# Designs tried in a protein design chat: miniprotein binders against q58433. Part 24

Target 1, 377 residues: q58433
Amino acid sequence: MLFMKYEGEIAIGPVHPTMLEPHRLRLFIEDEIIKEAELVIGVNYRGIELIMEGLPPEKISILSEKICGICSHIHVWCNVTVTERGCDIEVPERAEYIRAIVEELERLHSHMLLFGHAFEVLGFETMAFRAFMIREPIMQILGEITGGRAQYSCPIIGGIRPRCNIKESKIPALLERLEKFEENLKKLLERTVNDPMIMSRIKDVGVLDKKTAKKLHALGPTARGSGIHSDMRKMGQVPVYDNFEFEEIVFDDGDVFSRLAVRFYECFESVKIIRQGLKDLPNLDKRIYNPNYELKEFKPIDVYNEAQRGQVYYSYGLDENGRVRQVKIRTPTATNLACMEAILPGHHVSDAELIIASCDPCFTCTDRMIVVKENKI

## First folded at step 13 (miniprotein)

Design sL26F
Fold by ESMFold2-Fast, scan of step 13:
Structure sL26F (fold): chain B 377 residues (1-377), chain A 93 residues (1-93)
Amino acid sequence: as target 1 above (377 residues)
Amino acid sequence: SKITIEVTIELDGRTYPFRWKVDSPFLLRYFLEELVEFLKEYGVEEVEIRVTAKSPEEAKRIAEIIKRILKEAGFTDIEVRVEGDEVEVRAEK
């Protein structure tokens, strides 16, 4: 009886005023049911790649940390690893351990941010408050280690910055804070799964079936929520993770609940990794930086790692003048947004924000989500 | 038409400020009951709550509810101020 067109702009993805534009999502609705979703990709890594072209590799690290406000560490880690592998640069084991610890802390705070946002969308302000409060100590630990809470420069070519070394005297207090975080996370999970009102809103909603997820090359928790094993930390792509006992978390139902459940259980696995890493640190050589490396020309090297949203890929070579060439960067953002575009049709418009939240787009620009007009056709 | 709630929590020597808006008395009551369970569960030792109600009569009722809830959560030093439609409560264990 009524045909309505809605246009909304959602700023999704890492935003830097001089480099990137936000993504836009348009929903086409008939009788309150989403008939079509159109993604307009505003984030273009080719633009970043062009800026990086011809720069020395040390300058690429500075740009890498500014790509995403909530996943900056993984970009810097991938970047230095390309140069390290290309130039056969030895990286101290302690530096690789600290890189992994920082990345798992980044995964924790990012997943907690997603939980807080999802609870806000569900209208459960006190649950959102709990999630943000549980997240804050992790941000404090990150600040203490890196000197910055979200955009930080921990990895450098050949190791880590001296400031980012974790002193043995600080480890007992860090382990105690991590234990308290884990207790609070467990209580948050228990409250979530035992609340029938929350469960009725997230279970069997926004289903991404395994066949569609495979067709769209889904990545990260989105892929794992749909039964796909895809964790680069378990595929030999990041050797330091071979030192740690942890599980790849996978759920099969592909609904909002499954995507959130993957992230809840991944947080417990991240805690295991951080705990093991901290306990191993006193037994490792104290060297955190290799000052005796030489840059040399190399053809593009492929590097993969697992960020909180999925696989991150970096590739470039170094020319005879020590400048970066043929830069390629691939993040899970575009693939996860394509999955969202596939999930949304057939759902009531009131479920749209929840489905979007569960796919974990970058919410650095939530103030730019606008529903601009409703038209009777 | 909205009730504004501002909560400042001290935990592990750090101060965390939060602001909320609710537009129904049901949500206000639900929020306060959940807030108390949160404070009790996470070992919060000091809290400051400010509420801007829709009327002076509502502010007085809200002040009594907050005081009762904080007492049930184990806070023993509770100070309440009500001025017009504004409520300020400070509590320590």
Scores: ipSAE 0.000, ipTM 0.291, lowest interface PAE 13.1, mean pLDDT 78

Design sL26M
Fold by ESMFold2-Fast, scan of step 13:
Structure sL26M (fold): chain B 377 residues (1-377), chain A 93 residues (1-93)
Amino acid sequence: as target 1 above (377 residues)
Amino acid sequence: SKITIEVTIELDGRTYPFRWKVDSPMLLRYFLEELVEFLKEYGVEEVEIRVTAKSPEEAKRIAEIIKRILKEAGFTDIEVRVEGDEVEVRAEK
């Protein structure tokens, strides 16, 4: 989505093939003021859960990577982790490090994509282009690690695919590219906060107060932009992150600026994680995969991780034949859209796209926003 | 009625188009200043700018602003054409 035009129906992101219906936001406008926003939940995660039931765990990874094109790595990582914990499979430390590095690279490119989109919405094409240019080297690094455009195929049960191993000889160049990324990100942030035209459009706009955010069970940067500490990486849910020094970024004002600021500063924290991970890799055992595991029956196990949009939850068990049972999957998409429903009323229609962008809708499951002008007696 | 600005930048063997529609002179100046910072930061050596103004008088004013901005960015070979309400500027280092 480059620009939004109000002429009946506005398209937001592509519909993923496994989804039955896209999410929709209906805006009820009176004299250019949004009076009501209605979230229509169109995605059917239960259908995906039912398809996964009865499959071997390896095949669930293929389905998991199709749920979200931007956050595909986290879905595969969560899936393999359920089976690994359920079957007491030892995963090489190096594989867990690389999983974390890839996830943080995915967080970086996803946040940069959001910044580009937000600047496009604001009408600042040169800033948008800067964001996309800063993002490109991260996409190149991801391609080098995961094998081109196949970012989501890194984790496998017991480790990572051989192509995803990071050779020690490549680390110095990766660290240098990461440093250049960080310098460019600092400049982008400085340009953003020192631009009064940009700041006037994002500061004190689209406020989600902390009480409402808690009531709606807000997740990810949306929750953290409203003063809520919710990062699964800091809550002991993903043990590999305990190896890294980084901060959970929280802002209190709940406005568009706060939600963007959380993401800017999270990018700096992701850089710290990647840098530390890369520096640790030469000191870790060279193993990236454990082939000597045995699948066994287990009752459903809860697995949490922190995607760029928030918490991702996976749960299932295995029967005696190694087939998956009782699948539950939760993503932050529905809560992000519900928060928009709460934020939008009272705002001018011209601010709608910016508010929506700051809450980061899912590209793979959000298709359309319908604006309706209604006269009531 | 809006001012339409189209900019084509050549960088690393690729062509990058930009387009703005603005309705205030302040916003026009803002985008042109952002463009200059971008050109300087990324070492752009060739740029083409096309503007459709609201009037011939405004087109002449815009042409002077663009020429000044490109000179500040280090462009030495600047060709300006004004035809009614349309401005075309080509610049090279």
Scores: ipSAE 0.006, ipTM 0.420, lowest interface PAE 9.5, mean pLDDT 80

Design sL26W
Fold by ESMFold2-Fast, scan of step 13:
Structure sL26W (fold): chain B 377 residues (1-377), chain A 93 residues (1-93)
Amino acid sequence: as target 1 above (377 residues)
Amino acid sequence: SKITIEVTIELDGRTYPFRWKVDSPWLLRYFLEELVEFLKEYGVEEVEIRVTAKSPEEAKRIAEIIKRILKEAGFTDIEVRVEGDEVEVRAEK
């Protein structure tokens, strides 16, 4: 046996010029077993809140896009929604539909990226390649609609940018591409669940029990993998979703498999939402933005939406001079990291990356881990 | 010791490299079977596989398995080179 202590440190979160400090997860390992995990919560969103303070709301959208490169659309959507609700700005129904379609496309590509990363961590490189190949057409569709694959500014106050309008003539081809995506996703899922080697690595591993998940206020697929209903799209927080028939996906076992299964089935639900949205678009008014809005003072209001990792919260008010005040932004990242801190102890170090991937899959955020072997007397 | 597998795949005029290490014979077999399904599904035109085995005897066995897998996937032009514990296979349709 080896009687030596290992110290591992994982830095989670890409470094941005506007972010002060990334989140960190520190692992303490003894005899290849994780004995302790420590979460160090960054203050990056406080820095962004300070920068936003005193800006006109039109400028906040550009800045909010920089909060997360992988999930930029949801941040811009939440931001414009605060101003729209605060100022009683009418948003065309078509614009809200397109905002939802783009968000669901973002959810698809993000979940596919997670599957690819998880398969890489498991050592199943061909499965990882399948996931990345299936993801690529979704990225192409996003680029066609928004003009950018990973960074796109679709929402503007009162609607969407004109380039982001989905032309009726393009809908049949989009539906065909979406159907092909769904076929390939189904095959990927079938290969995953029918493979005993994969299943033995993800079933009953990294369990987050429901009581612990509730105590830590778990969000998103992490919460739903542990039996907690948490989807803001189902809680009346985002009215446009009331137009679509889809299910909130929940699994009860809280293991790596459950967190991945939530995301697989959420992808099928996202496809249903996109399909319904695209089919409805030709029957909606052609307006995509409101040019006749007026900004007015308002006290802070709360806006919630459901990103691929969970709830995103935006709140601010507008003062008499048209400047944003009392900015508050919360993302699921800190809660996700707290869940990892709770799950990791007691597991073999070889399962650490898999557990982390299943909770917060940002590949750029989790691609750096330092493990140091130390003899401590 | 571990078995190292490196694969480069040409698909739609683009090259996709990947690499992984295994110390379990079951995982090696699993990856080779997964590779067959991938090659069949995506109509791969060209593949290059490099394996560093644990012994020369194992390298020869692995080379034959890879050759069979590539034939099953529709490759007809298969070149195999075995040197000590290293295997290199190139195949085109």
Scores: ipSAE 0.000, ipTM 0.283, lowest interface PAE 13.1, mean pLDDT 79

Design sL27F
Fold by ESMFold2-Fast, scan of step 13:
Parts: C-alpha cells; structure tokens; sequence
Structure sL27F (fold): chain B 377 residues (1-377), chain A 93 residues (1-93)
C-alpha cells in the first residue's frame, strides 16, 4: 500500500466529531469473494439540524462549514440561499457568479483527489502523483480567492465576503493557470484510457446497473455513471448556471470506469464554467453584497444544489422572532454508501477498495470505512 | 522501516511538494523511472528530490540512480548530497 501527502499546507476541514457519527462498510468474505457488504450507518445530519434549530440565520453558515471538509462551500451556499429566497433578498449577479466559480474549483480539486486515491489503489504511483500535481494549482487558486483551501467562508446572506471578490486584474493569470490545468487533465485522461492494465482493472468491474441505481435513488457521478441524469445545475435549481454553456456528463455502463469517466469529463465542464464566469465578471456590476436586507417570517423553502458527490438539499423556515425552524439537510453520502453495499457482493476482495474509491464515500480521512470479516462456513 | 520519498517540482512558476512512504526498494526503481517520464511530459524545469533510505548504503545507491535518471530527463545542473541515510538532489534544466 502507498499513501501520499503533499508538503504544502492542506486546509483540513474534517467533519466535527460531535456533529456526525462516522459511517462504516463491513465486508463478509468467503474464499476471497465478498458475500455481503453492510453499511453501518452513523448519525446523519439530524445532530446539526438540532443545533441549527432556533438560531438566527446569520449563525447557520458557520455551522454549515463544519459539515464536510472537502465540500464546505456548497453547504454555505445552500444555507444562505434558503434565507435569501425566503426573505426576498436580492443577491448581486457578481456574487452568484463567484459562488459558482468557487464551487466549480471545489469540484475540480475533489475529483482530482479521488483520481489520486483510485490510482494509489491500483498501484500506479506515477498516475497518482500526476493527479495530485494537477490538483495543487486548484487548491492554490481557492486559497487566493477564499483565504482557505478546504473551508470557505465565501457566501454571506445577500452576497459574498469582500475578501472573496475576484479583481479584474487577477483574471488573465487565472485564465492562464486554468488553461494549463486543462492541458494536464487531458494528458492524465489520455494516459488512463491508453493503459491496458489500468483499463482491465476498471472496465466491467463494480457494475451498478441503471435499475438498481434508480431503486437506491443514486445521486451525483454515481447516478450519472449508471445512465441517470441527475445534475441539479441542469434542473433549474441554481439559476446562475443558466449563464454558462456546459454539458451534463452521463455514461451508461455503471462500472468503475464509467464513474471515473463522468468525473474526468465533469472536470472539463467545470473548467468551461470557470472560464466563462471569469470572462463575464468584468461586464457585471461591481456590487458583491447587499448590505441592506430585512429578515421576515417564512415557511420552509427547499433549496437544491449539485456538490461534487451529488445533490445537496437544505430546507428551513424562519419564525416571527427571526429564528430558524424545521431544519432539514440531506447529502449524497448515505446514498453513495448504499450503492457500494449493492455493488460489492460477488466481487473478489482485491477489487473492493477500487469499487469503493469510485463511489467516493469518504468524508474524513481518519474514518475506518472498511472492516473485513471472513466466514468460511 | 519505510523509504520516504519527497519530491518538490517547479511548474509554471509554482512549487508543488509531495511525499510517499513505501516498504519496498523495488517500488523506488519503478517510481523513479515513471517520474522521469512525468518530468519530461510536463516540461518540468526545476526539481528537488529528498529520500530517507533504510540504510546509508541504500542512500548512496539511490543517489546515483536519481542522478542518472535526472540526466536522462535533460537536467544539466544536478547537485547531490548524501548524509547518512538521507539523500537530497536538486536539479535544473
């Protein structure tokens, strides 16, 4: 086994231990064949929902940042959007553009992290190294824009924090760095598909058929790797994305290759979104937040967005005293784990880690996701 | 004990640090051979490689391998330092 850690400061945003209980997968193996996989489900987002209940909406965003270390931006964005829609708060177009740009940068670094892990599992050390090299510039760009690599306090009610504004003078350099990222990503993909040893390990392995994916309500790249169109960015749920030309990436074979291919091509689509967003910014009003907004009572508002692992859902209302009520939060984590539970049986134990990696279930690196039990009776 | 490999690469005016820990000296050979292909493919002009070997004898062997590999990758200015079980190589094109 190989592990990699880059020597730059990695912004660690682990899920707070007291808010969420870790999930685990238990494998039951007989003669090196997985006979059963069990998802041991921990406490879902109910703990965070309870903490949020009764708080002013301005305080909810700080808690939202603690939900996931590698997807903190989407949680904050969903949260402020609930209050903004509920209270009819105007958000400047520039702020929505920057929110989308930051989210796509988060999608890029998260997908690259998954590629690195998958190549490590395959034993292809140079491919893993390439993935982490390609990822690092994206982490640097995120740090420059938000001040943090993994935990972003970019959205605020009515806009974005002033520090997160992308100045016009910075755009040419950002576009150049993005172009270099895209070139390197293309080479990584070409090396992957042209390597027969890699392809033999990922093609036709870990198949999640479309029928099972639908039954389990699969989300994100897992659903799209199995032929299901599910991208909230294309469903009218996030209007700022209507400004960008990009494609929803879907593959039909449901194997490890298909789930990785969705993510590779999604990275190219994210690059297109970021490029378009950066090019449009100089033509938008310079306002980045609404300093004058009024909170008012509202019944629960449903907000959806598309994180790198799939749909994220936030819902709550505001009472007559300006306090949050009836909080509901859903993420794709439990669904992705359920999909792995369905895929794993019948496979050799040597394929387990790769199948799991392709479904991207981990929310912290310290969690023990796999427990192997042998039963020869 | 494990062999620790640290690589720092300059690409497009940015510095990219990475670290690996491996149990097998056989992996080191394959890693270094593939690293050369990566360095050539991405047009890397400056690299720093640090290795903590299992023994001083292994460190000297590793230093010679790294030097040869970097020469093959087109690096012309290569500085090698070996101290006990530690190897540090810096190279520019």
Amino acid sequence: as target 1 above (377 residues)
Amino acid sequence: SKITIEVTIELDGRTYPFRWKVDSPLFLRYFLEELVEFLKEYGVEEVEIRVTAKSPEEAKRIAEIIKRILKEAGFTDIEVRVEGDEVEVRAEK
Scores: ipSAE 0.000, ipTM 0.299, lowest interface PAE 11.4, mean pLDDT 79

Design sL27I
Fold by ESMFold2-Fast, scan of step 13:
Structure sL27I (fold): chain B 377 residues (1-377), chain A 93 residues (1-93)
Amino acid sequence: as target 1 above (377 residues)
Amino acid sequence: SKITIEVTIELDGRTYPFRWKVDSPLILRYFLEELVEFLKEYGVEEVEIRVTAKSPEEAKRIAEIIKRILKEAGFTDIEVRVEGDEVEVRAEK
C-alpha cells in the first residue's frame, strides 16, 4: 500500500478571528476507494459560552452576532427567546411573525448557496450560476428588511428593531418577488432531476442509512434525508410556526440526492411560510416591541429552533444581579461532520467532495491535502 | 492558462456581476449557449460580457461566437469591441 491516508481541510462558514484550526477529515485510501474517514475536530471552539457568562442579556445578542456570523438571525432569535421565556416577557405577535419570515429567508438563501456549491463540485458551472442568480433576490429582500446582507440584529428582547418592521405597502411587491423565486426554483429542480449526468452522480451515492443516522444523532436535512423526523418547527418548540401550514420534508434513501431533495422541497415550504406570514401581517397588531418588561432571576431555560443545517439549542439563566449564567449553546455542525465519517467509507475518492457538500458542514471545502506516502518495510 | 469571462446582467433595475474562468473556446461556447438560455428564462433585456482571451486572434473569434449566440437569443442591438486580447460586448433587446 503506497498511500495510507490523506487529510482534507473543511472550511466552516465565514472564518472567525479566534479560530485557530478548521475541522478536518482524514481519508484512508486504498486503490482510490475510501476505506476509512476520521473526523479531526479543530482547536477552533470559539468559547462563546465563556464570553457570554456574566454579561447582561442585552449584550448577548450583539456578542452572538459578532462571534457567530454563520447563522446570525437564528442565534439572536434563540438568545432573546431564552430571556423572554425566563422573565415572562410578552413579545408582540407581529415581531414573532417577522422573526419567522427572516429565518425562512435565511433558510432559502443558505439552501440555494449549497445547491450552487454542489453544482460547482459536479462541474456544472451553468447550473451553479442559475442557483446563485436565484439566490441573489433573496439576499436583497433580507437586506431591505434587516438593513444588512449577512449580519442583521433583527430580534431584540421584547420584539424586533424598528428598521426590521415590514411595511404593509411593501407586501404586494414582496409576494411577487417570492412567486418569481418559486417559479425559478421549480425550473432549477426540474433541470436537476432531468439531467442524467447529474442524477448518476447523486443518486445512490453517499448513503447514510437510517440506523447509522440515529446512532450518530444526525440533525437537520442530513437526518431528514435518512428518514428521521427532526424539525423543531414541528415539535412545539417555536410557537409562531403553529400559525403556518407547511410540511416537514423527509426522504428515506439517505443518498446525496435525498439530502439535496430535502433542501429543494424545504425551500418550497419556506416560501409557503413566508407567503402566509406576509399575508397575515396586515391583520396583526402594529406593535413590534414591548418596552415595558422587567428582568428577573431565572434558572436555565431550554430553547430550541431549526436552522438550515438543523437544530440550534440555547440555554442560560439570569442571576439576581441581572447577569447571564450557566450558558450552553449547541449547533448541528459537530454531529453532521461525524456523519461524514460513516458515509465516506466504501466510496471512490472522486465522490468525496460531493458527499461532504451534501451534508452542508461548510460553505466551501478546501483543496489542501496532505498525502503520506509509506512503503511497507 | 484560462479564458476569463465577466457577465453583468440587469434585472428590475438591479445589477448582477458574475465572473468565470474557462479552459478553452469550445467550453466557452457551451457556457455561453447555457447562459443565453438562462437570459431568455429571466427576461434579461440588457447584458454586458467582457472576455480576456489568450491572444488577439482568439479574442476576435470569441467576439464572433458571442455575437452569434446573442442574436440567436433575440438581442437586436449588439455592440462588440475588441481591444488586443480583450472583448467587450453590450447587448439590448
Scores: ipSAE 0.000, ipTM 0.370, lowest interface PAE 11.3, mean pLDDT 78

Design sL27M
Fold by ESMFold2-Fast, scan of step 13:
Order: structure tokens, then C-alpha cells, then sequence
Structure sL27M (fold): chain B 377 residues (1-377), chain A 93 residues (1-93)
């Protein structure tokens, strides 16, 4: 073989910086201690809401997919679900199963990307390398099912795209790949908790206590790392998940370790969901799409689902001309970033990036989020 | 010294390029030791490593270290090329 010369990059995950405005976090420090933190929100969902107003519902899924580069599937799923519930459209059970499987694969790769980033921030490049490599097979599985690594348009109104159907002949190989992923994840977790240098940097650091988390309306793994049960998959909001045995992972200490531990154990639970879903698929009806639906007027309907960072909320109605109206979209990003303002004060400036990484890493804007301003004595 | 390390591996029939920066001799040693364990654990059969060192003397030293760790990882066909401050290593089991 010849030597391969390249100027390639680490596979850090697909991000869309041109579609996201960076958040800015201003840190005021005195003697290397953060005295205060100020969040300047850069993401504006009102712009997307305005663009969606007046469009036919078939066109909004493409736009919703582009709201977030690392959690695109959940946005598309929420979007089609609003129209499906509003118009009483029957969705084949097989399509809902595949939607759940794809979402859990998205949760896996997103959590692995966060682990890699956290290890980079800690200065353990080799652990970051391990995390990114463990993530790569999940990205391959997503590509095989959906045709894309980051922007996988799997749900459509009434079901899923035909290319996203999982053939029974592919299931045994998929199950074997998941088992390998699970074993590698277990080893990564063991290496993490048995490294005293890593543990000294994450245990009892960046504590968000339960009372503060409740006051700030914390969401997702950030809330669950602080003892708050908040998983929409367990609260009857997404009925397909009722078919699967899995646990809501909650830790009570609210530190960086607790937020990472929630995500490590959520990965094991996601594997359980995917495994069960794949095993059930051969026993379900083969139909993946309902072409016999009709759109009708409906007043705004609320849809909730559980993304990797927490709850995603979609709401809109349909007017008499078949046009989307009164669009509301809420993601956990703004709420989780608001939690950083409460967590960061009192910590050494060297811990800032680690605390942020454990709660809500915006990979496209992390290098640009932190603006340090010294309050001189 | 600041050193750029580029690793290309073949895993499950696909080729993956990675780039890392190391800013100290201690971190370089830690990285290489952990890389060996990773290559063994994942059953990597082919690897290409490129390193840009600060000097030709450091490049030669780094090449010897990489060759040693790859041998310890079970690679039997190791090709090393050193040109100035650039090191290229290709290894196959």
C-alpha cells in the first residue's frame, strides 16, 4: 500500500454553522475565579417560525430538519406528528418503530460526540479519540438506514420514506454491531471512572442542585443529573416507547460527573430500545406509509418528544386553505444554557468549558461562546 | 514542542482519517501508549501515521517510538519514512 497523504479532520460530527447563530457566554473573573456569567442567546427560532407560517405541511419537514444539525431527526418527527394528530392520520406501527429506532441511534451518536468533546476539554486527547471511534459505527448504521449521516429525512406525513425501511435480513448484523458498541461503551465508562485524574476534574465540579434546577426549569440530561424526572418517553407523550422496556436514568449529585453518567447510562438504555425494536420488526405489518390521508383544518396541537438534550415542543394548526399557522417551537437549548449562568460562578476559569460541555455543548459555537472579561481589583 | 499527529485506520472495510495536536512530550507519550491499546482493542489491521515534528532530530526520535509501539501492538509489516521534520509510518498486520 502507498502512504496516504491527507489534510483530513477528526470525525467530530456533522454541524451546520451557517444555520446556527453562536451563543455567547461572557465570564467575569477575579483571581482566576468566575464571579459572574452572562448568556447572550444567538439562536432565533422566531425566524424559522415565520418562514413556516403559510407553508403547506409537506414543506415544513425540510425546514425543521435544518433547525439543528446534530438532532435533525427529532425535529422532523415532531413536525410530521403535529399534522398526523391534527388530521387524525393513521401511521403504521412499523413506521413509528423505525422512527424510534432512528431517534435512539441519533441519541447514541450525539451523546458519544459530547463525551469526545468533554475529553478534549479535559486534555485527554486519547480518550476523546476512543469516544469518536466508538461513535463512528453508529453513524454508519444511521447512513445505511437513512442514506445520510446527519440530515436523515426518515419521517414523512403518514409514515416513513421507503428507503428507511429495515429489511429483516439486515437485523442480525445490526444486532451484532450494537452488541459491539455496547461492549466498547462499557470499556470507555470503566476507563473514565477508574482514572483518578479525570474523576478529580468532574466529580463535585459544576454542581447544579435540585432546587436551582427546578427554579430554572432545567431539561433533559441536565435536569436528570440533578435528580429531576423529566423524560417525555416515560410520560406518555410518545406512545411507541410504551412498547419498550427501559429505564429513565437519574443521578442526584448535579455535578459534571452526574450529567455525564446520565448520558453514559442513557446510551445503554438506547441500545436496549433499538434491540427490542429490531427484534419486534419481523412481527409487525409490512406497511410503512399511509397514502390515503386527507388534510383538514385544525387548531394548534401540542407535540412533545425527548431529544438528546431534553424536551422538544412543536405546535401549529392548519387553516382552511391547507396552510400552517401559529407555529411555536421550543427546544431545551436556551433553558440548558441559562443553567450555565447559575452553575459557573464560584468555579475556576479552567473548569468553564468542562461545565458547559457537560450540560449543552454547541459544537459549531463552543470555540466562540466564551468571552472572558476581567474585573480587576 | 507542538506536534501534529495524523492517524488513518481501516476498520470494518472503511478508511477513517483523524488529526490530533500534542503540545508536550508527556502528552505525546500518553497519546502513543493509549493509541496502541486502541489499535489492539479494535482489531485494526492497517494504520498510517503522519507526524510533523519541530526538528529533524525529533522526527527521527518520534519515528523510532512509533515503530516500537506498532511492533508491540502486533504489526509485522512496518514501513517508516523520515524527511526533515516529517514522519510517515505505514503498518499492516
Amino acid sequence: as target 1 above (377 residues)
Amino acid sequence: SKITIEVTIELDGRTYPFRWKVDSPLMLRYFLEELVEFLKEYGVEEVEIRVTAKSPEEAKRIAEIIKRILKEAGFTDIEVRVEGDEVEVRAEK
Scores: ipSAE 0.005, ipTM 0.404, lowest interface PAE 10.1, mean pLDDT 79

Design sL27W
Fold by ESMFold2-Fast, scan of step 13:
Structure sL27W (fold): chain B 377 residues (1-377), chain A 93 residues (1-93)
Amino acid sequence: as target 1 above (377 residues)
Amino acid sequence: SKITIEVTIELDGRTYPFRWKVDSPLWLRYFLEELVEFLKEYGVEEVEIRVTAKSPEEAKRIAEIIKRILKEAGFTDIEVRVEGDEVEVRAEK
């Protein structure tokens, strides 16, 4: 007898334009229930490591900005930090502060983009529009500081680029704009949690329990939405963050609501970090880079930082000719995809896009859900 | 005593050079196989490869290996030049 089955395929494109094919999450659907999800990896970390091998560390920064995805600032920051620690290069405190400020601004706009997409998936276009409007001032601030909105290079070995220095005269206006962002974010959160229709779609849906999250080595807000404390900014891995008072946001229920709530409250914590950083800047040495560094041979050094999607890891050493060797790079992308693969089974197909959105894979790519009707004998 | 390989890759309108040094043609082959995997993964449409071999005979063998590997990666317009121990290959999809 011929059996009718439905097979859905969701193509989750990487945000990175140089990747050959997107990561794919294939859904196997029976009676509108997802029975299995299959992860197909489109990205090859070995390829990235290969192109970086044998280059001087300055060239790795350019590649990090262009090849390693939309999180350009964090990748460049990790790269320069490997060389700086390996070569005992002194980095001005002001430069580290500005690196942290830029990264928190990147976290803000990325989380706001996720909220916009989640609301679009839910069919609440007005809420999506509000999220995108709230995001735009942050993109403007990033453009003013770095000279670019998404592909910007701020860190250089020994400091930051001169154009990325935040002048004392600009700080009052930045603080005012940040306060306005925070007010608007509070209103967006209030509208979200007080809407029973929105809450009914996100609460108790797409649960990633703590045991499964630990087994899959979940990272970032996905891990923190499932009760796991994993923030590299609070684990002593990024010393400049020790200068700032902020909380690691963790929720225990592991549902779509919990993953979104982590990000909403992380935005408030990012605002606290930026505000403190900006207020401290006038009291710091004005130097923004160290021109008197010397490269030296070193064995691989591990560097961790916390991007908006989770931990980013860089490791390499330098040979006697000042060339990078034994490059290792890890991002949270593969782990986030594995978590989606684990969450999706047992859910109605109508919740698939929402679950995927809350796990933060690739939001700038066009999501395509292809349902194939297939007959088997 | 080393074989030097230089690869220039064009991605998203930018040029990315890198250099690798290996002790043997066998190790060079493994490197080139990894490079082909990278080129496929990242949709590279133009590549320029320069190799300085240990001898003219080795350069000719290396040129043939590079040409074959690029064909397997889907490059259709492949130009090869061998001058002494120097190999230059330009390929375009």
Scores: ipSAE 0.000, ipTM 0.101, lowest interface PAE 23.3, mean pLDDT 78

Design sL35F
Fold by ESMFold2-Fast, scan of step 13:
Structure sL35F (fold): chain B 377 residues (1-377), chain A 93 residues (1-93)
Amino acid sequence: as target 1 above (377 residues)
Amino acid sequence: SKITIEVTIELDGRTYPFRWKVDSPLLLRYFLEEFVEFLKEYGVEEVEIRVTAKSPEEAKRIAEIIKRILKEAGFTDIEVRVEGDEVEVRAEK
């Protein structure tokens, strides 16, 4: 599969050994029924926090980009935001708009990648191909804006890199490409919901009920597929989103269909955000970064944002020497993996990959699964 | 007890492989019908199909079904090779 190469797989570099080991999901099966699912934690986020301690904030930005290859932009955005708020650094409005546009493009390509993988797991290769073909123009747009398809490196302290500025002359063509994407997405959704073979495999399968989702502190589309409102973009945590009209998508049934439906409709909402952002850009000041800023000591502050898999949290402070202290980083990966431990038992092993795919684990963290089959007595 | 279908298509200068393993007559019909719609939707002009059937008799039947489907999708140059339980079809518009 030529277009199934994962462009987001990266090594963090020589750090604590356990930080480089991906999460694993172990299934215990008897007579093709899953009896138990166990999450084996491979990634140690405390190790990442320890490595960041004592570094200048510019070095944290480089490291944060490497944490997740598929969702690298959100990590960099959260990181620079901590320093910006702590040091009272002014960020041009245009830079915040472009940060939001890039994040929504990242959400689109990530959701499309999930749809492709889900269709592959279902055995519907033609549907998978449609999803990957629809995704490709979004990857091209990201490459044109950021210079990189998977490692965007768009935010810097005080703004964005100059190459990431969206020229006014490029906007009409970008809007046309987004309109074509939206048309193709509508057709993919229609093909999915009108196909009884696909629907029979995803409806009422892999149910995560609302009570269990709350108990496990589910995040992102996994939580929203189970009736939980949790979108940080709607909770005042990221002020630039207040400029855009869009809906938080929530479904109540908690099945594979509901988790996929949240993501399909979120793609339409992301297109609305990008369209609005692009239309507003010509009316904003042309400044895209603050060339003069001063770092100062600050006590840890909390920064939240909404990645495609859920909430991302960053917190740290700077000491009097400009070094990062008391680092805390939380991602939705571990929580979403824990939800699979609750969903999988009682299901046929043939549904396991589909359930896992619908919870959208980070591929750099969860590409390894161990299945243990036991003889019956 | 399984039929393996491998399809390679060329679209916009790139080659894309697909693979299905089916053991249900309903699934076989479903994939063949979806495949026809796919060929039409994406304007596929070249396709290579390889099938490993359960028997030589089934291979011959599958070859005829594939030939008919490709003809209905507008392919005019269709080459079919059947050897034992293996079918290979190449088609161009």
Scores: ipSAE 0.011, ipTM 0.438, lowest interface PAE 9.6, mean pLDDT 80

